# Miniprotein binders against q9f7q9, part 18

Target 1, 364 residues: q9f7q9
Amino acid sequence: MSKKIYIGAMTGTSHDAIDISFLSIGTKIHLEYFHSIKFPKSLRLKVKKLIENNESSLSDLGTINKEIGFLFSKSINEAIGFSKIKKSSIECVAISGQTIRHEINKRFPFSMQIGDPNIVAKETGLLVVSDFRNMHIALGGEGAPLVPEFHNQLFYKARNPRIILNIGGISNYSFVKNRNDIWGTDVGPGNAILDAYCSDFLQIPFDKNGAIAAKGKVDHIELGRLLQNNFFKRKCPKSTGKELFNIKILSKKFLKKKAEDILCTLVEFSAKSIINSIHKNGHNNCDIVICGGGAHNKYLVKRISEMASNDIVLSSDLGHDVFAIESMAFAWMGYKRVSNEALIVQTSSKNVKGLLGSITKSKL
Short names: E, the ipSAE of ESMFold2; O, the ipSAE of OpenDDE; V2, 0.75 times the mean of E and O plus 0.25 times the DockQ between their complexes.

## First folded at step 10 (miniprotein)

Design h4 (at its last look DockQ between E and O 0.79; V2 from the best seeds 0.00; counts 0 for: pae E 2.9 > 1.5, pTM E .765 < .8)
Fold by OpenDDE base, look of step 10:
Structure h4 (fold): chain B 364 residues (1-364), chain A 82 residues (1-82)
Amino acid sequence: as target 1 above (364 residues)
Amino acid sequence: MSIKVTFETDDKKTLFEIYWEVWELAEEMGYDVEVIIDVEGDKTELVVYVEAPSEEELEKFAKELEEIAKKLGAKVEVKVEE
């Protein structure tokens, strides 16, 4: 039988790329091919402007939604071309889209991902699955995290409870204890504030290995202030975005400190947010598997390790690349949707089940 | 002008370390990069496509990639693509 392939394509990782995973899904989940393409600078700046500005023209939003749809289409078609995978073996493409808003604490909660699935479906000629977050919200979830059930499928080990910690712009973790109990939460900042400080103040994309931060000293006053954020008082499971955890939350007095001290404090803020969340939820006595772009910040990983009582490994040490995990999760969610298999949605009261994602097709 | 750089390693972990170092380098240099990881078969290959504004910058980038390969114990092949 020809191997069925499911593609997951996502944006919003720490390295401003489109990550594309090709999964085969049988008795095992297997990554067949991975492709990462840098987000075009011109379009990245347009997206940044949409995220940072409370007001945008409907025309600008409409245009950028199409441009991102074309970008996804191009990237997916290129990835298919390089993979040597027959297009006829591809069952679907699941896309994250580009998140531009995530507003849950409203009467009408929403999460806005742009990237027109109609363009992706037309240009690729594949079935597209999109808009996972808004169905998650409609089912009574917060639209994030989407990955806990996938983390369970990928990382479950009998009698070995695990934390799967994704360090992106925002950090989230899944508690993987058994196959039937799905749990995950956003925990706070990942690398988004670190990278923003590097970009805005140091004209570098990020602090490589956290090497600048590793020379600094923690500002305990600023750290204490940052840890008082009302988000940390919310009950888990909970979601957040870069809208809450960005450079604007830093005090003007703190921003006058040495770069090393600022970055050291921001690493400490991310690390402590993670550890405090694990502790608050009673998940302290299990292995921590780290994935996401923040896994390469050696100083951040070190600080998490020093604060944790548990063994820490990278997902790469378990044979799963730290970058591919999120795009793999989208591919798997695509599989679930086209197979008409319900996903578990964590709500404030109880877990519910439902189909996540909208299907878009241009042809039969 | 673009270069195609192919890394070959027997270890998937090493391949992902190469991937990261390549991304970091590309970001530091301000280049657009495309990174492809073939996870199929006994050979694990990483292919990098990079566009740089000059041939001199491509050569510099290629040398840095060769140093990454040497540091991580991978084979590297650099091809200029028109």
Scores: ipSAE 0.155, ipTM 0.658, lowest interface PAE 1.8, mean pLDDT 88
Fold by ESMFold2, look of step 10:
Structure h4 (fold): chain B 364 residues (1-364), chain A 82 residues (1-82)
Amino acid sequence: as target 1 above (364 residues)
Amino acid sequence: MSIKVTFETDDKKTLFEIYWEVWELAEEMGYDVEVIIDVEGDKTELVVYVEAPSEEELEKFAKELEEIAKKLGAKVEVKVEE
């Protein structure tokens, strides 16, 4: 009964769901309960259009922002009910929101998440922590990935440096070496373009185990063109979103090729993006722990393994709760915010510390 | 119409595999799912709530989930939700 619970609710994971983690935090971080709810199809399509289109109606944006707020609220309330965890023990709910833009390499950098925290605070009656990314950016960071310090909390082991590679829609990794230092970066596409191609052109949700891709041949001209993207030339830390890595970056000529050749080339693109970044940053002398939805694409993992000079370990082989890591990270950041404890913000120069997350309450 | 499917396993490694197989199956079949992982004590349990338009579609999905459990060595229980 005296156990304090912190909730993290996350979208934009390796599948179209809201992942909700309930943490207790003491000397160790303990996952008490996890609930994952599929994102409604009609709303997923609205969000996909917002991400992929250059222009959108302001009225539609405003309405969808409210719809996402109600979706988070309903999902969180349902999870609380199923968990049998006493609501009075819940200190806060941290929400990721739904990212629709992440534009950093510009004069006025920003990251835009929808899902109105006022709706969530009102509908749940709980203290809500939101918008971790824009304070990160204001302090000179990239706003993403946010997980490196949490990866340190979970995976740090003395004299055992590790790479924690998350293959989601966009891939990112943390270099876990020292409990009090962090290093992390987005690296490029994971499964976002692969899945979008399958959905938009093949009318299937994804290429299971990369079976179609495995039959194809790499288009080295298109691969070379894709790898010319300015994102890959930037120094780490760097960040990106699905608005940069989507179907629109593929040439019309390439899209007329055989499906297996297209998927084969896109697997190669993701694998090269990941491994080139790891090796360019000099992180060759440690294991790569692969997690995220892309870990189940056997062909993609095979290509990564064949390119890497590192040993590859699947997170499942280590027995970790990898399905919940990102939502757990948000719960943990919520805990930090309500405890008035700073997080480390990695910048291109010197790391700084700051209070991440905005607090919203509907009641005293 | 909905069913509740409960997987029970000895360790978290098997739980991770079940989690991903369930989500992949749901995407392939086009059904809405909710996945719950209750981590109380030493017991590890994964619960899936599946909603589909008909009992026939739910039975098809349940058979696939039972095959997942059989393949991964997990116990499975299927209950109809009213």
Scores: ipSAE 0.457, ipTM 0.829, lowest interface PAE 2.9, mean pLDDT 87
ESMFold2 (binder alone), look of step 10: mean pLDDT 74; pTM 0.664

Design h5 (at its last look DockQ between E and O 0.72; V2 from the best seeds 0.00; counts 0 for: pae E 3.0 > 1.5, pTM E .727 < .8)
Fold by OpenDDE base, look of step 10:
Structure h5 (fold): chain B 364 residues (1-364), chain A 82 residues (1-82)
Amino acid sequence: as target 1 above (364 residues)
Amino acid sequence: MSIKVTFETDDKKTLFEIYYEVWELAEEMGYDVEVIIDVEGDKTELVVYVEAPSEEEAEKFAKELEEIAKKLGAKVEVKVEE
């Protein structure tokens, strides 16, 4: 029988890429192929403007939604071309879209991902699964994190409870103790504020290995202020976005400090947010598996390790690349949706089950 | 100018370390980069496509990639595609 392939394509990692994972899903989940394409600078700037400015025209939003749809289509078709995988073996393409808003603390909570699935379906000729977050919200979830059940499938080890810590722009973790009890939460800042400071003030994309931060000193006053954010007082599970954790939350007085001290304090803010969340939830006595772009910030990983009482490994040490995990999760969610298998949705009261994602097809 | 750089390693971990170093280098240089990892087969290959603004910058980038390969113990093949 030909191997069934499920594609997951996502944007919004710490490295401004479109990550595309090709999964085979049988008795095991296997990454067959991975493709990462840099997000085009011109379109990245348009998306940045949409995220940062509440004042975008409906015409601009509509246009960028199409441009992102074409970007996904191009990237997926290119990835398929390089993979030499036959399109007839591909059961679906799951897309994250580009998150531009995540507003769950409203009477009408929503999460907005752009990237028109109709364009993706037409241009690829494949079945597209999209809009996972809004179904998660409709089922009583917060639209994030989406990955906890996938983390359980990928990382479950009998009698060995694990934290799967994703350090992206925002940090989230899943507690993997058993196959059927799904738990995950957003934690707070990952790299988003670090990278924003590097871009805006140092004209570099990021602090490589956290090497600048490693030379600095913590501003305990600013750190203390940042840790008082109302998000940290919310009960887990909970979600957040770059809307709460961005450069604008930093004090003007703090921004006048040395770059090394600023970056050191921001690393400490991410690390403490993670550790405080783990401790608050009573998950402090299990292995920590780190994934996401923040796994390469050696100083951030070091600070987490020094604050944790737990053994820390990268997902790469377990045979799973740190960057591929999120796109793999989308591929797996695509599989679940096309197989009509319900996912577990964490709600404020109890876990519920439902089908996540919308199906878009241009042809039979 | 388009550069195709192929890395070959015996270890998937090393391949992803190459991916990261290549990505960092591309970000530092301001180049658009495409990184492809074939996870199938007996060969662990990573292919990088880079668009450089000139042949001279392309060659400079290729040399940096060769240094990454040498540092990490990978084989490297560089092809300049017009």
Scores: ipSAE 0.337, ipTM 0.738, lowest interface PAE 1.1, mean pLDDT 89
Fold by ESMFold2, look of step 10:
Structure h5 (fold): chain B 364 residues (1-364), chain A 82 residues (1-82)
Amino acid sequence: as target 1 above (364 residues)
Amino acid sequence: MSIKVTFETDDKKTLFEIYYEVWELAEEMGYDVEVIIDVEGDKTELVVYVEAPSEEEAEKFAKELEEIAKKLGAKVEVKVEE
C-alpha cells in the first residue's frame, strides 16, 4: 500500500519558528519527519506590530499576508527536500497561518490569520488546507483551541481522565475523559507577555528557566488588577489571543519596577490563570500533563506545581513527541478534511460536527 | 557560516531536552537555526543547521552544542560547512 503523507505547518508555540510535521496515518499516527525553521526576526517584528497596534494600513496587512504565505511555502518546500519523502506521496499541507486577531466575545465574532493559502498552493504545487478557525466559529465554537480532539487521539486512556495543558503564548487545556467527545478551553496568558517584556525592556529574547523571575517578589496589587480582566469571568469554553494579553495591559507604575519583580509577577499571573481555570471547572482530581514551550520554563512549572491540587506530569516523561504535537494536530486535521471527515466543534451548549478547513489548489 | 550538528539518542526525553536547549542557545546567541528530527529504528537523530556570522562564532556555537550533548548523555557529531 502506498504510504500517504499529511503535512502540518504552523507558527510554533514553544519558540519563534515554523514547525512542520509529516504524518502517516493508519491504525497508528506516526510522525515520519519533523522540521522546525526559525521565523525571521524582521518579519516577526512586522507581525508583532500588527497584533499589538490598534490600527494598521490595509497595504501593510496585504503585503505581510503575502510575506507570510511565502515564508510557509519556502519552509514547506525546504522540509520536503530535506526529508527525501516523495512529493507525490503528499496528500495535503495543512497550514495554521499566523493569527493577528481573535475576537469572539462580541456580536460578530471573528478570527484572523494571515499567510495566503493561494501563495502556498502555487509555490508548493500541493493541495492546501487552511482557515480551520472560521468554520469552527461559524458552527458556534470559539475558533480555539483546535487541539482537543487530537489530544483525545493521543492521550485518551480508559478510566484515567487527564488534563493536557499546553503552555504557549496563550495557554489552553483539554480535559481528556471521553474517547468520542471533547472538552477544551483557552485559559489565559502563557509566555506571550513574559517574552514581550524581555524583548521590549531587557533586550533579551526570553527569561531562560525563569531565572530572573525566580529572584523577584510578586506585586500583588498588579497581579490582582491583571486577574480582573473580563476574560477570566467568562464561562468555559472560551478563547483569547495576544491582542488581549500583551505588554499594553501592564500599568505604567508596574513597568517602573525591577525586572525581577515584573517577571515574577507575570509568571504568577500565567500560573494562577491556569490553575484557577482548572479548579473553577472542577477538574481537580486528575493529572496535569504539561506540554508546549512553557514546559521548559522551570520556574513557571515550579509555580504551577506549587499552586496545583493536581499531580503534575511532563509530557516528555510519557514519551510523546511533545515538540511536534501542535503541527501534528494540523496535519491530522488536514487528513480529516481531505477525507471528508468531520471534526468535533465544542460550543457553550451541545457539541456539533463540521468540516473544518478550506481547500486551495493551484492545479488539477 | 553553516554548522551541521547531529545528536543521537534512543530516549525521547533526552531528545526533547536537546531540542529546547538548542533553540534557547541559538536564541541567546542570535543565530538562525533549523532543527530536523528523524526517528529510524531504535535510534533518534536530531540535526541542527546553524548560520553563524563568522567561522569563529560557528566554532564557539559548536562547542556549546557539544557541551549540551555531554550534559544530556547524547552522542554528537559536529561538521562546520561553508
Scores: ipSAE 0.452, ipTM 0.825, lowest interface PAE 3.0, mean pLDDT 87
ESMFold2 (binder alone), look of step 10: mean pLDDT 74; pTM 0.660

Design h6 (at its last look DockQ between E and O 0.88; V2 from the best seeds 0.00; counts 0 for: pae E 3.6 > 1.5)
Fold by OpenDDE base, look of step 10:
Structure h6 (fold): chain B 364 residues (1-364), chain A 81 residues (1-81)
Amino acid sequence: as target 1 above (364 residues)
Amino acid sequence: MKSIKVTFETDDKKTLFEIYYEVWELAEEMGYDVEVIIDVEGNELVVYVEAPSEEELEKFAKELEEIAKKLGAKVEVKVEE
């Protein structure tokens, strides 16, 4: 039988890319192909405006939703073309869409991802799975993190409890102790504030290896203020977004400091948020596996390592690239959905199970 | 815009993703649009880059050759018209 392929495509990682993973799923999960395409600058600016401004028209939202749908379609078709994988071997494409809002602390909680799955289904000719977060919310979850069960599947090791720490724009971690007991939470800022400061104030995309931050000194006053954020007082599991952790939360007095001191303090803020979350949840004294784009910030990783009591490895040291894991998770969630296999949803009271994601097809 | 196709070949998956990272960083530093494709089983990484000039593409290609040399990968550069 031809190898069944599941595609996961996502945006909104730590880098301005569309990441596309091709998974074969049998006895093992195997990454066959990975494709990363830079997010078009013009469309990135439109999305940025949509995220930052509450004043987008319904027409603008509708238009950008279509543009992102076409972007996903183009990128996926290009990736398929390069892979030389027959479309008949592809069971589905799971898409994250582009997150533009994540509002959980409301009477009607929602998470909004744009990128029209109908366009993706039509243009690729494949079955599309989308809108995972809103089903997660409907089942009593917070729509994030979605990856804990996948992290369990990928990283479970008998008698060796692990933290799988994803450092994206927001940091999240999964506690992987038992195959059937999943736990994960957002913990706070990842690299989003760091990258925003670099972009807005230094005209560089990011602090390579955290080298600027490594020369700085921590502003303990600002760090102390940032750590008082009400998000940290919430019980885990919990979710957050760039809406809560962005450059606007920084004090005007702090922003007058040297760049090295600012970046050093922001690295410390991310690292301390992670460690404090691990300790608060009683998940100390287990291996930490780091993934996501923040894994390449050597200074951030160093600060986490210095604060942690345990060995730290990159997911790459375990044969899983730090960038591919999130798109791989979407591919796997696509597999679960098309196989009619329920996922575990963490709720405030108990874990529940349900099918995540909507199926969109243009043809039989 | 002229594009180049750069193909890297290595013996291990880890090196492929190290190349991916270095290529991505370089492209971001230069402000270029980049596409990086990894054939995991074939041990190949392909980069497509668009730059404003041929001179900038040549400079980028030279930096990619240095990355390949540093990481012990083979590299082939092809200008695509």
Scores: ipSAE 0.626, ipTM 0.866, lowest interface PAE 0.5, mean pLDDT 91
Fold by ESMFold2, look of step 10:
Structure h6 (fold): chain B 364 residues (1-364), chain A 81 residues (1-81)
Amino acid sequence: as target 1 above (364 residues)
Amino acid sequence: MKSIKVTFETDDKKTLFEIYYEVWELAEEMGYDVEVIIDVEGNELVVYVEAPSEEELEKFAKELEEIAKKLGAKVEVKVEE
C-alpha cells in the first residue's frame, strides 16, 4: 500500500558510494529500500583534488558542485525507479552533499558540502532538504556528528543507557541515556588511516577482517606518539576528519616497518582512541553497540572488545543495518524538517533546539 | 562492455546485509564498479556489474555464487546483453 516515504542520500563512509535509504516513518521507523551506487572514479578524483589542494579555481569548484548535484539526482532517480515507489508517496529527499571542508576551531567556523540542491530538486521533481551542518554550527554545535539524535530515536531504552559506536573513516559515538536529550562526539580514527595505508602502500583497498594486522606486533613507541595528538585532549563535543587522521601523521621510521606491524599498530590506535574516550567520559557501565563499516573488521572489533570494560553488541544483532544508519539518519532529519520539528544541537555548554536543513523546491 | 545481473534471495533480512558486505568487498578486491539494490520487504539483493570482457564477468559471477553458498542464499545469474 501507499506509504509516506522519506529518502536520505549521502556519500557512504565504508565504500566509495552514494547510499540511499528509503524510510517509512509512523509509530516506528522502517527501512523499506536501500540502494548503494558507486561514486564514479573520475569525479571522485576531482573531489579528492578539491579536498587536498590549498588553492583551487572558483570555476572548478562551481563546475564540480554541479557535477555532484547531477550525480545525486541520477542516483536518486535510479533508486526510485528500482524501488517502484510512486513519486506521490515521497515526501522529501534529504541529501548530505559531499563535504570538502569542515573548519570549526576558528573565529568563523564553517562546513562546506558540494552538490547543488537546486539541481537535485529540478532533476528529481522532489522537495529537497540539504545543508544540515551549517545551521548546526550557527546554533553553536560542531556540525558533526549529526547522528546522535537518530541514534537516540533508534536505540533509546529506559533505564538502559548504551553507547552507539560508529566506526567509519572517523569514529564517533553517542551515549544514549535520555529520551529528550543527546550526547555524542567524534573520538578519533576508524578506518581512514588503515585504508589509506593499504591503498598507498599495499595496492589493496583495505585489510579484510584485519587479517594482515592480526599477524603483526604493536609498535608501542609509535602508538604512544600517535595518542599524544592534541585532539584527544579537547573537551567533548568535538569533531575531526581526514585532515587530522591520515598517513602523514605516521613517522618515516614507522613506515619502514613491515606491513603487518604497521596495520597492527593502526588497529590498536583506533581501538585505544575509542576506548580511552569512553572511559574518560565516564561511560564505562553500559553496552557498546558497534555499527559502521569498521564493524566488519574482525580484528579491530576483537581489540575493542578486549580493551573494553563494556559488553559489546553488534547493531546487526539488534536488527539494524550497520552501513545504512547514516543514510537513514538523513532521511529522518528530512522528515523532521518538512514536519517543522526541531532537532537537538549539542554545544560545548547548553544543548539547544533548531530547525536543521534548507528546503529547496522547483515547483509548488 | 558486457553486463550481468545477479539476484540473491534469502528468507532473512539480516542475511541481505551480510551479502551486501561480501559483494562490496569482492567488488573492491577485483576493482569493478557495481550497483547494489536491496529490496528489504522482498528479501532480495540485486547486483549489476559491467566489465570489458565475458571472462572477467564469469570470474566475478563465480565468486558471487560462492558468496551465496557461504551465506545460504539463493542466487541467479543472468547475462543482460
Scores: ipSAE 0.392, ipTM 0.793, lowest interface PAE 3.6, mean pLDDT 87
ESMFold2 (binder alone), look of step 10: mean pLDDT 77; pTM 0.706

## First folded at step 11 (miniprotein)

Design s1
Fold by ESMFold2-Fast, scan of step 11:
Structure s1 (fold): chain B 364 residues (1-364), chain A 81 residues (1-81)
Amino acid sequence: as target 1 above (364 residues)
Amino acid sequence: MGDKSIKVTFETDDPKTLFEIYWEVWELAEEMGYDVIVIIDGNELVVYVEAPSEEEAEKFAKELEEIAKKLGAKVEVKVEE
C-alpha cells in the first residue's frame, strides 16, 4: 500500500501566490511536498477590483469565477507534476477559493469564495472539496478562523498548553490544551495595515524584517486611539477582517509623520492587540507558537516577545513551515470531509459538530 | 530563442533560513515582475523562473546567489534551455 495523499490549495495570505501542500496522514500528519506559484497579475487586479468596489456585473463575476477555477486547476496539475507523486495515490484536493467578501454581523451572514470547483474537478480528474466557510456559518459559526482544530491536531502536547498565533493580514490564535476543547479567535490587525501603508505610500510590498519600523518611534496618541476600537471590547471567540482593519482607520495627522514612526506605531498596534487579547482571555501562562507571514517580521516578533510573559517559539522550531500551515489545514480538512468525519465548529453558545466542505467530482 | 528558464536550488539544515529565503525570493520576483514557482522539499528550496532573456536570467541568478550567501545557505544555479 502506498501512502494516501491529501492536497490543500489556497491563495496566499501574505503574498500574491497559490500555496499547495501535499499531506500524508497516519499516526502523525506529514507535509510530503510544498509548492507555491505566483498569482497572475491580470487576475490579481480583477480580484482587487471586486474587493475594493464591493460590486460587479453578474457576467464579470461569473467569468472571473471560472478564471480562478482554471488557475487552481493549472496550479494543482503543475504541483503534482513537479512532486513526482503518483496521481493514483491522491484522495482529494481541498481548495480555499478566493475570498471576495465576508460578512457575519448581519441578518443573513455569508462568506463568498470564488473559483469554480467543477472546473478544478474536471481539469485535475480529482475529487474536490470546497466551500468550508458557508457550512461553518450555517452551523452557527463565524466562518473563520477555520484552523483551530488543525492547530490542535498539529501542536497538541500533553500537559503543555500552547497558544498557536497566526499573524496574517489579521492576527488570530488557537488555545491548545485538550484534544476535544477547540478554541480560537481573531485578535485584530496583523500585517494588513502595515502592508497597505507600504504599498500605498512607499511603493514597496511590505517592510522586510520590520527594518523601517525598527528605526522609528511609537506615536502613543495614535496608538491609544486605535486601541479604543469597539472590536477590542467584544468577547472571544470573535472574527474580524480587512473591512475593519485597513488604512482608512489612520488619522490624517498621523499620516503626516515619518514612515519609520508610522510603521513603528502600526507594529506596536498589532503587538499590543495580540498580547492584550491573550491576557484578557487568561492565556498568559503557556508557550506562544508563532506562524503565518508575520513570523518573518523580526521586529514584530521581537516586540511581541518583549511584551509577553510567555515563552515564544516559531512553528519552524517545532518542525512546521510557517508558510505551509494554512494550506496544510485545507488538505487536512479535505481529509476529514472525504473520511466523513465531523469538524468542531465554535458558536456563540457551545461547540457543535458538522461536515464542512462540498464535494465535487467529474467521474466515478 | 525566446524566454530562458532558470532553476535555483537552496539547501540548508536550518528551517528558519528556508523561510527567510522564501520571502526574499518572492520580494525579488515582485520587484522584477517575474512569474516564479517556489518549492520546498525537505531541506531544499527550489525556484523556477521564466525570464525574458539570457541576460535577465543571469541577473536574477546573481541576486539569488547573493541572498544565499547572506543567509548562509548552499546554492546551485542552472539556466535551462
Scores: ipSAE 0.358, ipTM 0.766, lowest interface PAE 2.4, mean pLDDT 85

Design s10
Fold by ESMFold2-Fast, scan of step 11:
Structure s10 (fold): chain B 364 residues (1-364), chain A 81 residues (1-81)
Amino acid sequence: as target 1 above (364 residues)
Amino acid sequence: MGDKSIKVTFETDDKKTLFEIWLEVWELAEEMGYDVIVIIDGNELVVYVEAPSEEEAEKFAKELEEIAKKLGAKVEVKVEE
């Protein structure tokens, strides 16, 4: 019989791309095909303005929502066209959307992703699954991270507890010890502040291999100030975003220092945030598997390794491309939704089960 | 975009090397202002790029060949219409 295929399509957080994974799911999860397409710069700038502005017009929001929907549609159709996978074998496409707001610590918590699933369903002719975060929130969760259950499915190994550390713009990790014990948390900054500094002050997209940071010296005064942020005092599991961890947290005096010293300090900030979170949660005797774009920052990986008691491996060392895992997670969540299978939602009181994701079908 | 499409295929048995090539290609594309498609299929990474001219496409292909040589991957370049 033909394999059933599930597609996950997401905006890359550590690179300006639409990442698309094609999964088959049986006894094991298998990545059949991975496709990445560059996010158009003009649309990327419009999205950045939506995220950074205190106010945006409803007309702009509606228009950009449709533009992102067409971008997902085009990217998905291109990926199908380049693949050798028959469209008739595809059960669904799950889309991340583009997050423009994530506000949890308030009376009416919400998360907002744009990318109109109606456009995606019409243009691809596929069943679309979208909006995983708002049902997660409705059930008492924080809408993020969504990946811990998928990490458990992919990385569980008997008698070998693992930390699955995703270093995106924000760093998060999953603790994988028992097959059905689902736990994960955001830990703090990943590459978001590093990349923002490079873009805004150096006119480069990021610090390749952490080579600039590696030449610098840590500013321990600024580092100490940054680590006093109230987010680090909050109980796990917890979530955060670029609304907190952005260039504006840096002192004006610190920004006058050499680029090497600034980047060195920001690498140390990310590394210490990660290791401190793991230690505070009692997870310090575990293998660490790194995925996400931060795995490319060799100096950051080196600093994390030097602070960790256990050896660090990349997810690629275990046969999984570091950039593919997040889009694979969306494909798997789409599979769960169309299979009418509940996902586990971490709440402040207890884990609950729920159906995450909204289904959109075209009349085609 | 231009009239010339280029396809570059990298092959290696090491998944980590495919990841490193992927990032080098992404950096180079951003630096040159090119829109690219990158595909990972088994032991292969395939790059598609539209360039404004044949000369620019060939120059980009040569840079990609140097990335392959540096990282120990096999590389094949094909110009498509």
Scores: ipSAE 0.189, ipTM 0.656, lowest interface PAE 4.4, mean pLDDT 85

